Miniprotein binders against q96jn8r1131to1294. Designs and how they scored, part 26

Target 1, 164 residues: q96jn8r1131to1294
Amino acid sequence: TLEFLENHGKNILLSNGNRTATRVASYNQGIVVINQPLVPQLLVQVRIDFLNRQWTSSLVLGVITCAPERLNFPASACALKRAAWLLRGRGVFHNGLKICEKFGPNLDTCPEGTILGLRLDSSGGLHLHVNGVDQGVAVPDVPQPCHALVDLYGQCEQVTIVNP

## First folded at step 14 (miniprotein)

Design tk4
Fold by OpenDDE base, look of step 15:
Structure tk4 (fold): chain B 164 residues (1-164), chain A 98 residues (1-98)
Amino acid sequence: as target 1 above (164 residues)
Amino acid sequence: DEKEEKIKEIILRAMELVRKGELEEALELIVEAIRLAVENKDKELLVTAIWLIAYIARRLGDPELLEKVLELAEEAYELTEDPDIKYYIERLERALEE
């Protein structure tokens, strides 16, 4: 079953069989990684459960290609400078470098209840899904194995892994 | 660093061209980015550039290009020791066998 790893950001509290992540302090230190690596045709989805309007920005979604159990998480996913492919706002980033300016909906403005998904296609393309709708390839040719990463940042204080 | 910003800009533009299907032009840009990254000893940007050129080369499918990009990737791996580049080397090798 899909669940978040125990190795996570220091402000994260896991619950619901490690399927729910809650950031319980500040606006950062909220990175979580899903236990099973992405394989072709596996759709991994998380639901935005709670947004706190006290902060700005919102969650970052993406994948890492390093071993998640040994990763020392920075305060935010944006600080990852290796083995990281991230979606933030409408941008796509590799190791902190913007490689696409406008892709999909603005993650900073997704409301509570939004279901975000990641899926690898047979060619290694990383797809973003929003409420069940494939938004297309965010990143072509992502190294495998890779693990889905969620940074509960800013407004985003709680997410839950949901089944397709 | 001015050169670093130039490399970042080139990579962003190259990726935009790739999304538009303009692979040949993207290839020219990314080669420049790699050259600059090596000259500046910018290992982080080199990793990204190698990812993109490897993808472009595989999509174009030209064997001679694949061989050249494979050599670049191997050199980049020696410089960076980044496991992701090792992944791309393997993908390029498989592409050459097809």
Scores: ipSAE 0.917, ipTM 0.960, lowest interface PAE 0.4, mean pLDDT 96
Fold by ESMFold2, look of step 16:
Structure tk4 (fold): chain B 164 residues (1-164), chain A 98 residues (1-98)
Amino acid sequence: as target 1 above (164 residues)
Amino acid sequence: DEKEEKIKEIILRAMELVRKGELEEALELIVEAIRLAVENKDKELLVTAIWLIAYIARRLGDPELLEKVLELAEEAYELTEDPDIKYYIERLERALEE
């Protein structure tokens, strides 16, 4: 069963059988990782449960291509300089480098209740799903194995893993 | 660093061309980005550039290009020691055997 890993950002509290992550302080230190690597056709989905609109930016969603169990997470996913493919706002980033200006909806404006999904296609393309709708390939040929990551950044204070 | 920013802009433009299906033009840009990244010792940018040129080469499917990009990826692995480049090398090797 999908759960968030016990190794997570230090402002995160896990609950609901480790399927819910809450950022309980500040605006950062909110990285969580799903406990299984993505395999083709596995759809990992999280629902945005609570947002605090006083912050300007919101969650970051993506994958890491290194083993997450003992990784020392930085304060924010944006600071990952290796093994990271991230969606932030409308941009796509590899190791902190913007590689696409506009992809999918603006994550900073997604309301509470939005369900965000990640999956790999058979060619290794990383897909974003929004409320069940495939947004297409955000990143072609992501290295495998990789692990789904959510950074409960800024506005985003709680997400829950949901079944597809 | 003005040179670092130029390399970033070239990579972003190459990705735009890839998304439009203009693979040959993207290839020309990413080759330049790799040359500049090596000269400027931008190991992090080199990793991204290698990912992209490896993907472009596999999409184009030209065996001569695949062989040249494989050699380039092997050199980049020696410089960066980034395990993701090893993954790209394996994908290039598989493409050459097909």
Scores: ipSAE 0.874, ipTM 0.938, lowest interface PAE 0.6, mean pLDDT 93
Fold by ESMFold2, look of step 14:
Structure tk4 (fold): chain B 164 residues (1-164), chain A 98 residues (1-98)
Amino acid sequence: as target 1 above (164 residues)
Amino acid sequence: DEKEEKIKEIILRAMELVRKGELEEALELIVEAIRLAVENKDKELLVTAIWLIAYIARRLGDPELLEKVLELAEEAYELTEDPDIKYYIERLERALEE
């Protein structure tokens, strides 16, 4: 059973057996992490439940490669300068450095109901799924173990872990 | 700042070439990025550059290249103490044993 970790951004409220994360204040402090590392062929999926279009940017999705249980999370995932591989907008970032201009859809425009998925392939490639459709390898050779991360940033106020 | 931006541009270009399968051109760029990152003492960009050169070397599969990149990664680990580089070292060592 996949759940969000109890160690999370300070504006997050967990509910639904820790499978739903809601940002209850401001536009940031919304980082959540899945409680189990990605293993080969594990597909982690979250549904975008609620968006507030008065903010300009939306969620960030990715992985961290360090142990998440006792990390102090920054206000936004984009401030992570170590152990972080992130998809934001259409870009892919490593430790705050853009390494790809365009990959997959623009996350800032995904509507409510979109199901976003992350998995590792057998070669350590990180794949993005959108509504069940594999978008290909976002990042080759991601260090393991790693955990899926969602930053409920800006527009994104609630996500829920869903089964594949 | 100017040198840091140049290193960032080189890494981005190298990754674009990797996605196109142009591994040897990407290797030339990332070697330059590593040299500049070491000169500029930019430990954060060095970590990203080591990730990419280690991946390129494993894709190319040349044992001499793998040995040289392993030496670079070990030096970068000593400079940065980033555990992710330790992972890249283990992958390079495994590639040399195959």
Scores: ipSAE 0.873, ipTM 0.938, lowest interface PAE 0.6, mean pLDDT 93
Fold by OpenDDE base, look of step 16:
Formats: sequence, C-alpha cells, structure tokens
Structure tk4 (fold): chain B 164 residues (1-164), chain A 98 residues (1-98)
Amino acid sequence: as target 1 above (164 residues)
Amino acid sequence: DEKEEKIKEIILRAMELVRKGELEEALELIVEAIRLAVENKDKELLVTAIWLIAYIARRLGDPELLEKVLELAEEAYELTEDPDIKYYIERLERALEE
C-alpha cells in the first residue's frame, strides 16, 4: 500500500492511514515522500485536496534517488541540491538547476481536485500525468530506485494519495 | 559567477535540443558545459552535465562515444562521489555490452 513516510517536513500532519498529508502551519516545511519506490509502468497519483489562495506558489512534485528514511528535509524541496528531480510551476529542475523552462501545465495554477501522477517508463523516463493525461517525459533517464516526493508548499495545504 | 551562469545556460539549451531530437548539437553543447564545469570546479553542475551526456551517448549508441563518455563519468565520480553518477556509469557499461 502506498503511504507517506513518517519522515516528513515539520509542518506536516499525516492522516487517513498516512495517505493524506496536511500542512498545518506556515507556508513551508511540507515535504513528504511516498514509501515505495517507483515501479516502472505503474502510475502513482496524488490529489490536491485544499488550496490556500493567500500564497502565490503551490506544490512541488518530483522524485528523489537517495534513501528517504535518512533524509533531513529542508524547508522546501527547492533547497535540495542532490538526488532531486523536481517539477515546479512549468519548470523541471535537477538538484536546483533548471533543465526545462516549460513543461506541462503550470503546477502553481492547478485547482483543487487536480490529480497529479508520476510514472516511470521502461526506459527510465519520468512522466507527469495530469488528471489521467500523460503530459510526456519530464525527465529522461532518472536513476533507480527513486521515490516520489511532494512538497506541500505555498497554496497547497493538503494532498491525498489516490489509486489510478 | 559568470562561468557558472554560462554552464547553466548551456545545460538548459542542450536539454532543449535533446527534447527536439537534435542529439548531435546537444552533444557539442554539453561537452562544453563539462569542460567549463571542470575548470570552474563546479561539482554540482558537473553531476547534471554528466547525467545529460550519458543519456545523449546512449541515445546515439556510438561505441566510441560511449567509451569516451564512460571515461568522463568515471572521472566525475571520483571528483563528486555522487551515487547517481555511478548509476549512469552502469548504464553506459550495459550499453557497451549491447
């Protein structure tokens, strides 16, 4: 069963069998990681449950290639300088470096109810899915094993892991 | 740092070319990025550059190129000790066996 790990950001409260993550304070310290590494061809999805329009930025989605149980989480995923592949806004980042300017829809403007998915293809390409639609390869050749990461940042205050 | 910004720009451009399928042009750019990263001792940028060149090399499939990139990756691993580079090395080695 897919769950968020107990090792998470300081402002996160887990519920619903650790399938729901809620940021209960401030705008940051909201990183969570899914327990099982991405299995090729399997789709992992999270739903945006609640947004707080007080802020401008929203959630960051991606993967890490280091051991998540040992990770000391920074205040935001953007501060990760190693083993991190992230989608923020319309950009794709590797270890904080922008490697793509415009990819898929703007994550900062996704409304509540949006279902975001990650899928590793047979060639090691990381795909983004939005409401079930494959947006294409965000990152080719991602190291394995890797774990899905969600940063409940800014507007995004709650997400839930959902089945495909 | 101007050199750092140049490296970042080159990587971004190279990735765009990769997405367009222009692998040979991307290769030329990323080689330059690696050169600059080594000169500037930018270990973090070197990791990203090695990732991209390894991918490009595998896509092109030229054995001689694969050997050269493998050598670069091994040198980069010695410098950075980044586990992801070790992963790329293994992928390159497998590609050479095909």
Scores: ipSAE 0.917, ipTM 0.960, lowest interface PAE 0.4, mean pLDDT 96

Design tk7
Fold by OpenDDE base, look of step 14:
Structure tk7 (fold): chain B 164 residues (1-164), chain A 98 residues (1-98)
Amino acid sequence: as target 1 above (164 residues)
Amino acid sequence: DEKEEKIREIILRAMELVRKGELEEALELIVEAIRLAVENKDKELLVTAIWLIAYIARKLGDPELLEKVLELAEEAYELTDDPDIKYYIERLEKALEE
């Protein structure tokens, strides 16, 4: 079963069999990683449960290609300079470098209840899904194995892993 | 750093061209980015540039190009020791066997 790993950001509290992550303090230190690596055709989805409107930015979604159990998490995913492919706002980033300015919907404006998904296709392309709709390839040729990463940042205070 | 900014811009433009299917033009740009990254000893940007050129080369499928890019990737791996580059090397090698 899909769960968040116990190795997570300092402000995260896991519940519901480690399927729900809640950031319980501040606006950062909220990175979580899903236990099972992405494999082709497996759709991994999280639902935005609660947003705190006092902040401006929202969650970051992506994958890491390093061993998640050994990762020392920075305060935000944006600080990752290696082995990181991230979706923030409408941008796509590799190791902190913007490689796409406009992709899919703006993650900063997704309302509560939005279901976000990640899926690898047979060619190694990383797809973003929003409420069940494939937004296309965010990143071609992502190294494998990789693990889905969610940074509960800014407005996003709680997410839950959901089944397709 | 002016050189760093230039490399960042080139990579962004190259990726845009890739998304449009203009692989040959993207290739020209990314080669320049790699040259500048090596010159500037920018290991982080080099990793990204190697990822993109490896993808382009595999999509184009030209064996001679694949061999040249493989050589670049191997040199980059020696400079950065980044495991992801090792992954790209393996992908390029597999492509050459096809």
Scores: ipSAE 0.911, ipTM 0.957, lowest interface PAE 0.4, mean pLDDT 96
Fold by ESMFold2, fold request of step 17:
Structure tk7 (fold): chain B 164 residues (1-164), chain A 98 residues (1-98)
Amino acid sequence: as target 1 above (164 residues)
Amino acid sequence: DEKEEKIREIILRAMELVRKGELEEALELIVEAIRLAVENKDKELLVTAIWLIAYIARKLGDPELLEKVLELAEEAYELTDDPDIKYYIERLEKALEE
């Protein structure tokens, strides 16, 4: 039921019923968005399928709070200056501003096979899950509706939506 | 550049205090960040600062504070044209109705 939206970064190829995203060129232009907004009790999970370790940085994970169907995505999610709450490396960012130095694991070091999850709690807090383990509230009370976003950046060449 | 970096530092410190549950001290910092962001016309930092002060005000629950922060959020919307601020206004209005 969950799929990556057909509107995505230029270097993405969707497969597996739009549940797998592959970056097929370069190191950027790899933004994908889940086609349904986050709602309470919905856990969106993606598995890291393939990494290219020649790059230092890896994927970015988060939410976008504006309608994603016709957005013109930038080359990198970190360039989003509105409507974006992102987990990158060890930090949490709002519209490009770092709001937390360290939260959860360092995404740049997550190996192939890691399953990353996002959900909203009843207070609107954004939670990160790593291999089934809730890392706590990354961001209190994000605006709704919002959609989960993955940027297949640098090392990250493929992710697949998986069921909880 | 130095002024923008100062505002960024204040917001990051305020979030650290929020995570520790020190909401009154976080409020003092974020009020200063808002004042500086308005003075410097830094629309991006203002949006983040409004998100945070709206959250702090709802957690503290003081009706007088909620009314003041609602006015700030409405003014910030006029300056920024950011739809997410309308969401923050809505949450503040709900808190006042309780």
Scores: ipSAE 0.857, ipTM 0.934, lowest interface PAE 0.7, mean pLDDT 93
Fold by ESMFold2, look of step 16:
Structure tk7 (fold): chain B 164 residues (1-164), chain A 98 residues (1-98)
Amino acid sequence: as target 1 above (164 residues)
Amino acid sequence: DEKEEKIREIILRAMELVRKGELEEALELIVEAIRLAVENKDKELLVTAIWLIAYIARKLGDPELLEKVLELAEEAYELTDDPDIKYYIERLEKALEE
């Protein structure tokens, strides 16, 4: 079973058997990581449960390529400078460097109920799914093993792991 | 830093070419980005540039190119100590055995 890892951002409260993450303070300190690495044919999906639209930016999602169990997470995923491949807004970022201006839909505008998915293809490409629709390869040849990450940033105050 | 911003722009442009399948043109850009990142001692951008050149080299499959990129990746690993570059080195070595 997929769960959020007990090592997480300081403003996160885990519930629902560690399948739901809630940011209970501020706008940041909301990084969570799935407790198992991505493998081919594994689709990790989270549902956006609650948004506070008073903020302009929203969640970040992606992968880290280092072991997450004892990592000291920064206040936001965008501050990760190693081992991080992130989707933010419409952009794709590696270690804080923008490597694609426009990929898939704008995550900052995804409404409550949106189901976001991450998977690796057989060639090591990282795919984004939105409500069951494959958006294509965000990043080719991501190093393995890698671990799915969500940053409950800004608007995003709660997500839940859902089965495909 | 204006030089850092130039390197960032080159990498972004190389990635655009990769997405279009223009691998040889992307290779020319990413070689330049690597040279500038080493000169500017920009270890963070070097890691990204090595990821991309390693991917391009494996897609092109030219043994001579793979050998040259392997040497670049080994030098970048010494400079950065980034485990992801170690992963790229192993993938390049595997590609040379095939």
Scores: ipSAE 0.861, ipTM 0.933, lowest interface PAE 0.6, mean pLDDT 93
Fold by OpenDDE base, fold request of step 17:
Order: structure tokens, then C-alpha cells, then sequence
Structure tk7 (fold): chain B 164 residues (1-164), chain A 98 residues (1-98)
């Protein structure tokens, strides 16, 4: 079963069998990683449960290619400069470097209830799904194994892993 | 750093071309990015550049290109010791066997 790992940002509280992550303090320190690595055709999905519009930025979604159990989390995913492929707003980033300016919907404006998914295709392309709709390949040829990462940042205060 | 910014811009443009299927032009740009990254000793940007050129080379499928990119990746791995580059080396080697 898909769960968030116990190794997470310091402001995260896990519940619901570690399927729900809640940021309980501040606006950052909210990184979580899903336990099972992404393998081809496995769809991993999270639902945005609660948003606080006090801030402009929202959650960051992506994958890491390092061992998640040994990861020392920075305050935000944007500070990851190694082994990180991230979707923020409409941008796609590799180790903090923007590699795409306009991809998919703006994650900063996704409302509560939005279901975001990640999936590797048979060619190693990382797909973004939004409410079940494949938005296409965000990143071609992502290193494997990789793990899905969610940064509950700014607006995003709670997410829950949901089954397809 | 102005030079770093140039490299970042080139990578972004190259990726845009890749998304459009313009692989040959993307290749030209990313080669330049790699050259600049090496000259500037920018290991972080080099990792990204190697990712992209490896992908381009595999998509184009030209054996001579694959060999050259493999060599670049191996050199980059020696410089950075980045596990992701090692992954791409393996991918390139596999591509050469096909």
C-alpha cells in the first residue's frame, strides 16, 4: 500500500495510516515522500485536502532519485539541488533549474479536491495527471528508481494519498 | 553569474526544442551548454545537461552520436560522481546494444 514515509519535514503530521500529511506549523518544512518507488504504469495520486490562501505559492510535486529514508529535508523542495525533479506552478525543475516554463495547469491555483498524479511510462517519462487526465510527459527519461515527493508548501496544508 | 545564466538559458531552450521534436537543433544547443559548464566548472548544470543530451542521443539513435555522448557522460561522471549520470551511462550503453 502507498504511504508517506516517516522521514518527513519537521512540520508534518502523518495520519490515516500515513496516507494523510498535514502541515501543522508555519508555511514550510512540509516535504513528504511516498514509500513505494515509481515503476512503469504505477499511478500515484494525492488529493489536495486543505488550502490556506494566505500565501501565493502552493504544493510542489515531483520525484527524487536518492534514497528517501536517508534524505535530509530542507525547508522547501525548491532547495533540493540534487536528485530532484519538481513541478512547481507551471514550471518543471531539475535540481532547482527550470527546464520547462509552461507545463500542465498551475499547481499554485489548483483548488481543494484536486487529485494530482504521477506515473512513469514504459520509456521512463514522468507523466502528470490532474483529476485523472494525463497532462503528458513532464520529464523524459527520469532515473529509476525514483520516489514521488510532495512539498506541502504555502497554501497547501494537507494532502491525502488516494487510490486510482 | 552571467555565464551560469547563459548555460541555464540554453538548457531551457534546448528542452523546449526537445518538446517540439526538434532534436537536431536541441543537440546543438545542449552541446554548447556542456562545453560552457565544463569550462565554468559548473557541476550542477553539467548533470542536467548530460541528462538532456543522453535523452536526445537515444531518441536520435545514431550510433556514432551515442558513442560520443557516452564518452561525455563518463567524463562528467568522473567530475561529478553523480549517481544519475551513472544511470544515463547505463542507458546509453543499452542503446548502443540495440
Amino acid sequence: as target 1 above (164 residues)
Amino acid sequence: DEKEEKIREIILRAMELVRKGELEEALELIVEAIRLAVENKDKELLVTAIWLIAYIARKLGDPELLEKVLELAEEAYELTDDPDIKYYIERLEKALEE
Scores: ipSAE 0.907, ipTM 0.955, lowest interface PAE 0.4, mean pLDDT 96
Fold by ESMFold2, fold request of step 17:
Formats: C-alpha cells, structure tokens, sequence
Structure tk7 (fold): chain B 164 residues (1-164), chain A 98 residues (1-98)
C-alpha cells in the first residue's frame, strides 16, 4: 500500500489514510515522500488536487537516494544539496544543479487534476508520466534505492496518491 | 563564483551531449569539469560530474576507460564522503567484471 511517509515537512497535514498531503500554511515546508522505494514494476502517481494561484512557482517532483525515515527536510526540496534528483519548472536538477533545461511539461503551469507519475526503468532511468503518458527518461541511471518525493511548494496545496 | 558557474555550464553542456548520444564529446567536457571541480574544491559539483562520467564510461564500455574512471570515483569518494559515489563505484566495478 502506497502512502506518504509520516516524516514530512512541518506544514503538511496527512489525510485519507496518509494518501493525501495538504500544505496548511505558508508557501514551503511541504516535502512529502512515498513510503516505498521505486522499483521497475512500481509506478507512483499523484494527482494535483488544489492550487493557490497567488504564488508563481508550483510543486517539485523527484527522488531522494538517502533513507527518508529520519531525514531532516529543509524548507524546500530545492535546498537539498545531496541525494536529490528533482524536476521543477521545466528543468531537471541534481543536488541543486540544473542538468536539463527542458523536460516534460512546465510543472509551474500544470492545472488541478494533472496526474504526475514516477517510475524507474530496468536500466535505472527515471521516467516522468503525465496523465498516463510516458514523457521519457528524465535522469539516466539514478542510484538505488531511491524514494519518490513531492514538495508541495508555492501554488501546490494538495496532492493525492492515485493508483495506476 | 565565476569558476563555479563555469563548471556548472560545462556539466550542463556535457549532459546535453549525452542526451544527443554524443558520448565522446561529452566525455571530453566532463573530464574538464572534474579537473576544475577538484581544483576549486567544489565537492557538490564533483559529485554530479562523477555521476555523469561514470554513466558515460559504462555506456562507452571501454575497459581501460572504466578502470580510469573507477580510480577517479574512488578519489572523489575520499573527497566528498557521498554515499551516491559509492553506488557509482559499484556500478563501475560491475561493468568491469562483464
């Protein structure tokens, strides 16, 4: 059973059997992590439930390659300087370094109802899915084990884990 | 700083070449990025550069290159203490045994 991990950003409230994460304050402190590492057979999907259009930037999606259960999260995922492979805006980032200028949709403009998915292929490539459509390899050969992460940043106030 | 920005630009360009399948050109750039990152003591950029050169070496499959990159990764692990580099080392070792 996929759930958000109890260790999360301080502004997150978990509900719906820990399958829904809501950011209940401010614009940050909204990191959540899925409770199972990615494996090739596993597609992790979240739906964007609520956006607050007062903010300019939106959610960040990606993986961390360190154990998440006791990790002290920073205020935003973009501040992670180790063990982090993130998609934000139109770019792909490793430990805060941009490694791809454009990949997939612009996350800052994804509307409510968008379903975003992450999976690991058999070669260790990280794939992004958007509304069920594979966008290709965002990052070749991500270290394993890795854990899916969502940062409910800015516009993004709620996401829910959905089944493929 | 100015050196850090240069290293970032080189890594981004190398990754663009990798996505286009231009592995030999990407290798030339990432070797330079590693040299600069070590000289400037940019541990965070070094981790990314080692990830990329390890990936390029495995895709090219040249045993001599794989051994050289393994040595670089071991040295980078000493400098950074980053567990992800240990993973890259293990992938390089596996590739050499194939």
Amino acid sequence: as target 1 above (164 residues)
Amino acid sequence: DEKEEKIREIILRAMELVRKGELEEALELIVEAIRLAVENKDKELLVTAIWLIAYIARKLGDPELLEKVLELAEEAYELTDDPDIKYYIERLEKALEE
Scores: ipSAE 0.847, ipTM 0.929, lowest interface PAE 0.7, mean pLDDT 93
Fold by OpenDDE base, fold request of step 17:
Formats: sequence, structure tokens, C-alpha cells
Structure tk7 (fold): chain B 164 residues (1-164), chain A 98 residues (1-98)
Amino acid sequence: as target 1 above (164 residues)
Amino acid sequence: DEKEEKIREIILRAMELVRKGELEEALELIVEAIRLAVENKDKELLVTAIWLIAYIARKLGDPELLEKVLELAEEAYELTDDPDIKYYIERLEKALEE
């Protein structure tokens, strides 16, 4: 069963069998990681449950290639400088470095109810899915094993892991 | 740092070229990025550059290129000790066996 790990950002409270993450304070400290590594060809999805329009930026989605249970998370995913491949806005980042400026829809403007998915293809390409639609390869050749990461940042206050 | 910024820009442009399928042009750029990263002792940017060049090399499939990139990756691993680079070394080795 897919769950968020207990090792998470300081402002996160887990519920619903650790399938729901809620950021209960501030705008940051909201990183969560899914317990099981991505299995090639299997889609992992989270739903944006609640947004707070007080903020402009929204969630960051991606993967980490280090052991998540031992990771000390920074206040925001963008501060990760190793083992991190992230989607923020329309950008794709590796260890904080932008490697793509315009990819897929703008995550900052995804409304509540949007279902975001990650999938590794057979060649190790990381795909973004939006409401079930494959947006293409965000990152080719991502190291494996890797774990899905969600940063409940800014306006994103709650997400839930959902089955495809 | 201007040199760092240049490396960042090169990597970004190289990735754009990769997405367009212009692998040879991307290769030229990323080689320059690696050179600059080594000169600037920028381990973080080096890791990213190695990722991209490894991908390009595997896509191009040229054995001689793969050997050269493998060597670069091994050197980068010695400098950074980054597990991701180790992963790409293994990927390159596998590609050479095919």
C-alpha cells in the first residue's frame, strides 16, 4: 500500500492511513515522500485536495534517489541539492538546477481536484500525468530506485495518494 | 558567479537540444559544461552534466563515445562520490555490453 513516510516536513500531519498529507502551518516545511519506490510502468498519483490562494506558488512534485527514511528535509524541496528531480511551475529541476523551462501544465495553477501522477517508463524516463493524461517525459534516465516526493508548498495545503 | 551561471545556461540549452533530438549539438554543449564545471570545482553542476552526457551518449550509441563518457563519469564519481553518477556508470557499462 502506498503511503507517505513518517519522515516528513515539520508542518505536515498525516491522516487517512498516511495517504493524506496536510500542511497545517505556514507556507513551507511540507515535504512528504511516498514509502514505496517507483516501479517502472506503474503510475503513482496524488490529488490536490485543498488550495489556499493566499500564496502564489503551489506544490512541487518529483522524485528523490536517496533513502527517504534517512533524509532530513529542508523547508522546501527547491533547497534540495542532491538526489532530487523536481517539477515546479512549468520547470523541471535537478538538484536545484533548471533543466527545462517549459514542461507540461503549470503546477502553480492546477486547481483543487487535479490528479498528478508520476510514472517511470521502461527506459527510466520520468513521466508526468495530469488527470490521467501523460504529459511526456519530464526527465530522461532518472536513477533507480527513486521515491515520489511532494512538497506541499505555498497554496497547496493537502494532497492525497489516489489509485489510478 | 558568472562562470557558474554559464554552466547552468549551457546545461539548460543542451537539454533543450536533447528534447529536439539534436543530440550532436547537445553533446558539444554538455562537454563544455563539464569542462567548466571541473575547472570551477562545481561538484553539483558536474553531477547534472554527467547525467545528461551519459544519456546523450547512450542515445547516440557510439561505442567510442560511450567509452569516453564512461571515463568522464568515473572521474566525476571520484570527485563527487555521488551515487547518481555511479548509477550512470553502470548504465554506460551496460550499454557497452550491448
Scores: ipSAE 0.908, ipTM 0.955, lowest interface PAE 0.5, mean pLDDT 96
Fold by ESMFold2, look of step 14:
Structure tk7 (fold): chain B 164 residues (1-164), chain A 98 residues (1-98)
Amino acid sequence: as target 1 above (164 residues)
Amino acid sequence: DEKEEKIREIILRAMELVRKGELEEALELIVEAIRLAVENKDKELLVTAIWLIAYIARKLGDPELLEKVLELAEEAYELTDDPDIKYYIERLEKALEE
């Protein structure tokens, strides 16, 4: 039932019933969004399938709080100026502003096979999961509805939605 | 921009205090960040600052603070046109009814 939305970055090819996203060119234009809003009972998980270590930075993970179906995505998620709460490296960002320098592990060092998860708690807190381990609240009080986003940036060339 | 960098540093520090549970100290910082963001017309920083002060106010639960923050959020919405501020306003209004 969880799939990547057909509206995505221009360098993305969807496959495997729209559960796998591959960046097929360049280092950017790789934004994908999950086709259902994030709700407390929903754990969205993606597995890192393929990394190209030629690049130094890797995927961005987070949520957008606006409707994703017709949104014009920028080349990189970090350029989103509204409605965006993002985890990049160890940092947490809101609309491009760093609001936390160190949260959870460094996403730029996650190896192939890592399973990254996002969920909301009952208070609207956004949680990161890494290989099944809850890293805690990355962002309190995220506006709802919100939608899980992955930017296949730099090193990250393929991810697949997996079951919890 | 020195003013913009100062506002960013204040917001980051306020979030550090929130994560430590030091909400009253965070409130003092974020009030200053809001004042500076309005003065400098930093709409993007204002949106983040309003999110944070609204969260702090609801955690503290003081009705007088909630009323003041609601007024700030309403003014910020008029300045920024950011729909997420409507969400914060609704959460503040609900908190006042409790």
Scores: ipSAE 0.868, ipTM 0.935, lowest interface PAE 0.6, mean pLDDT 93

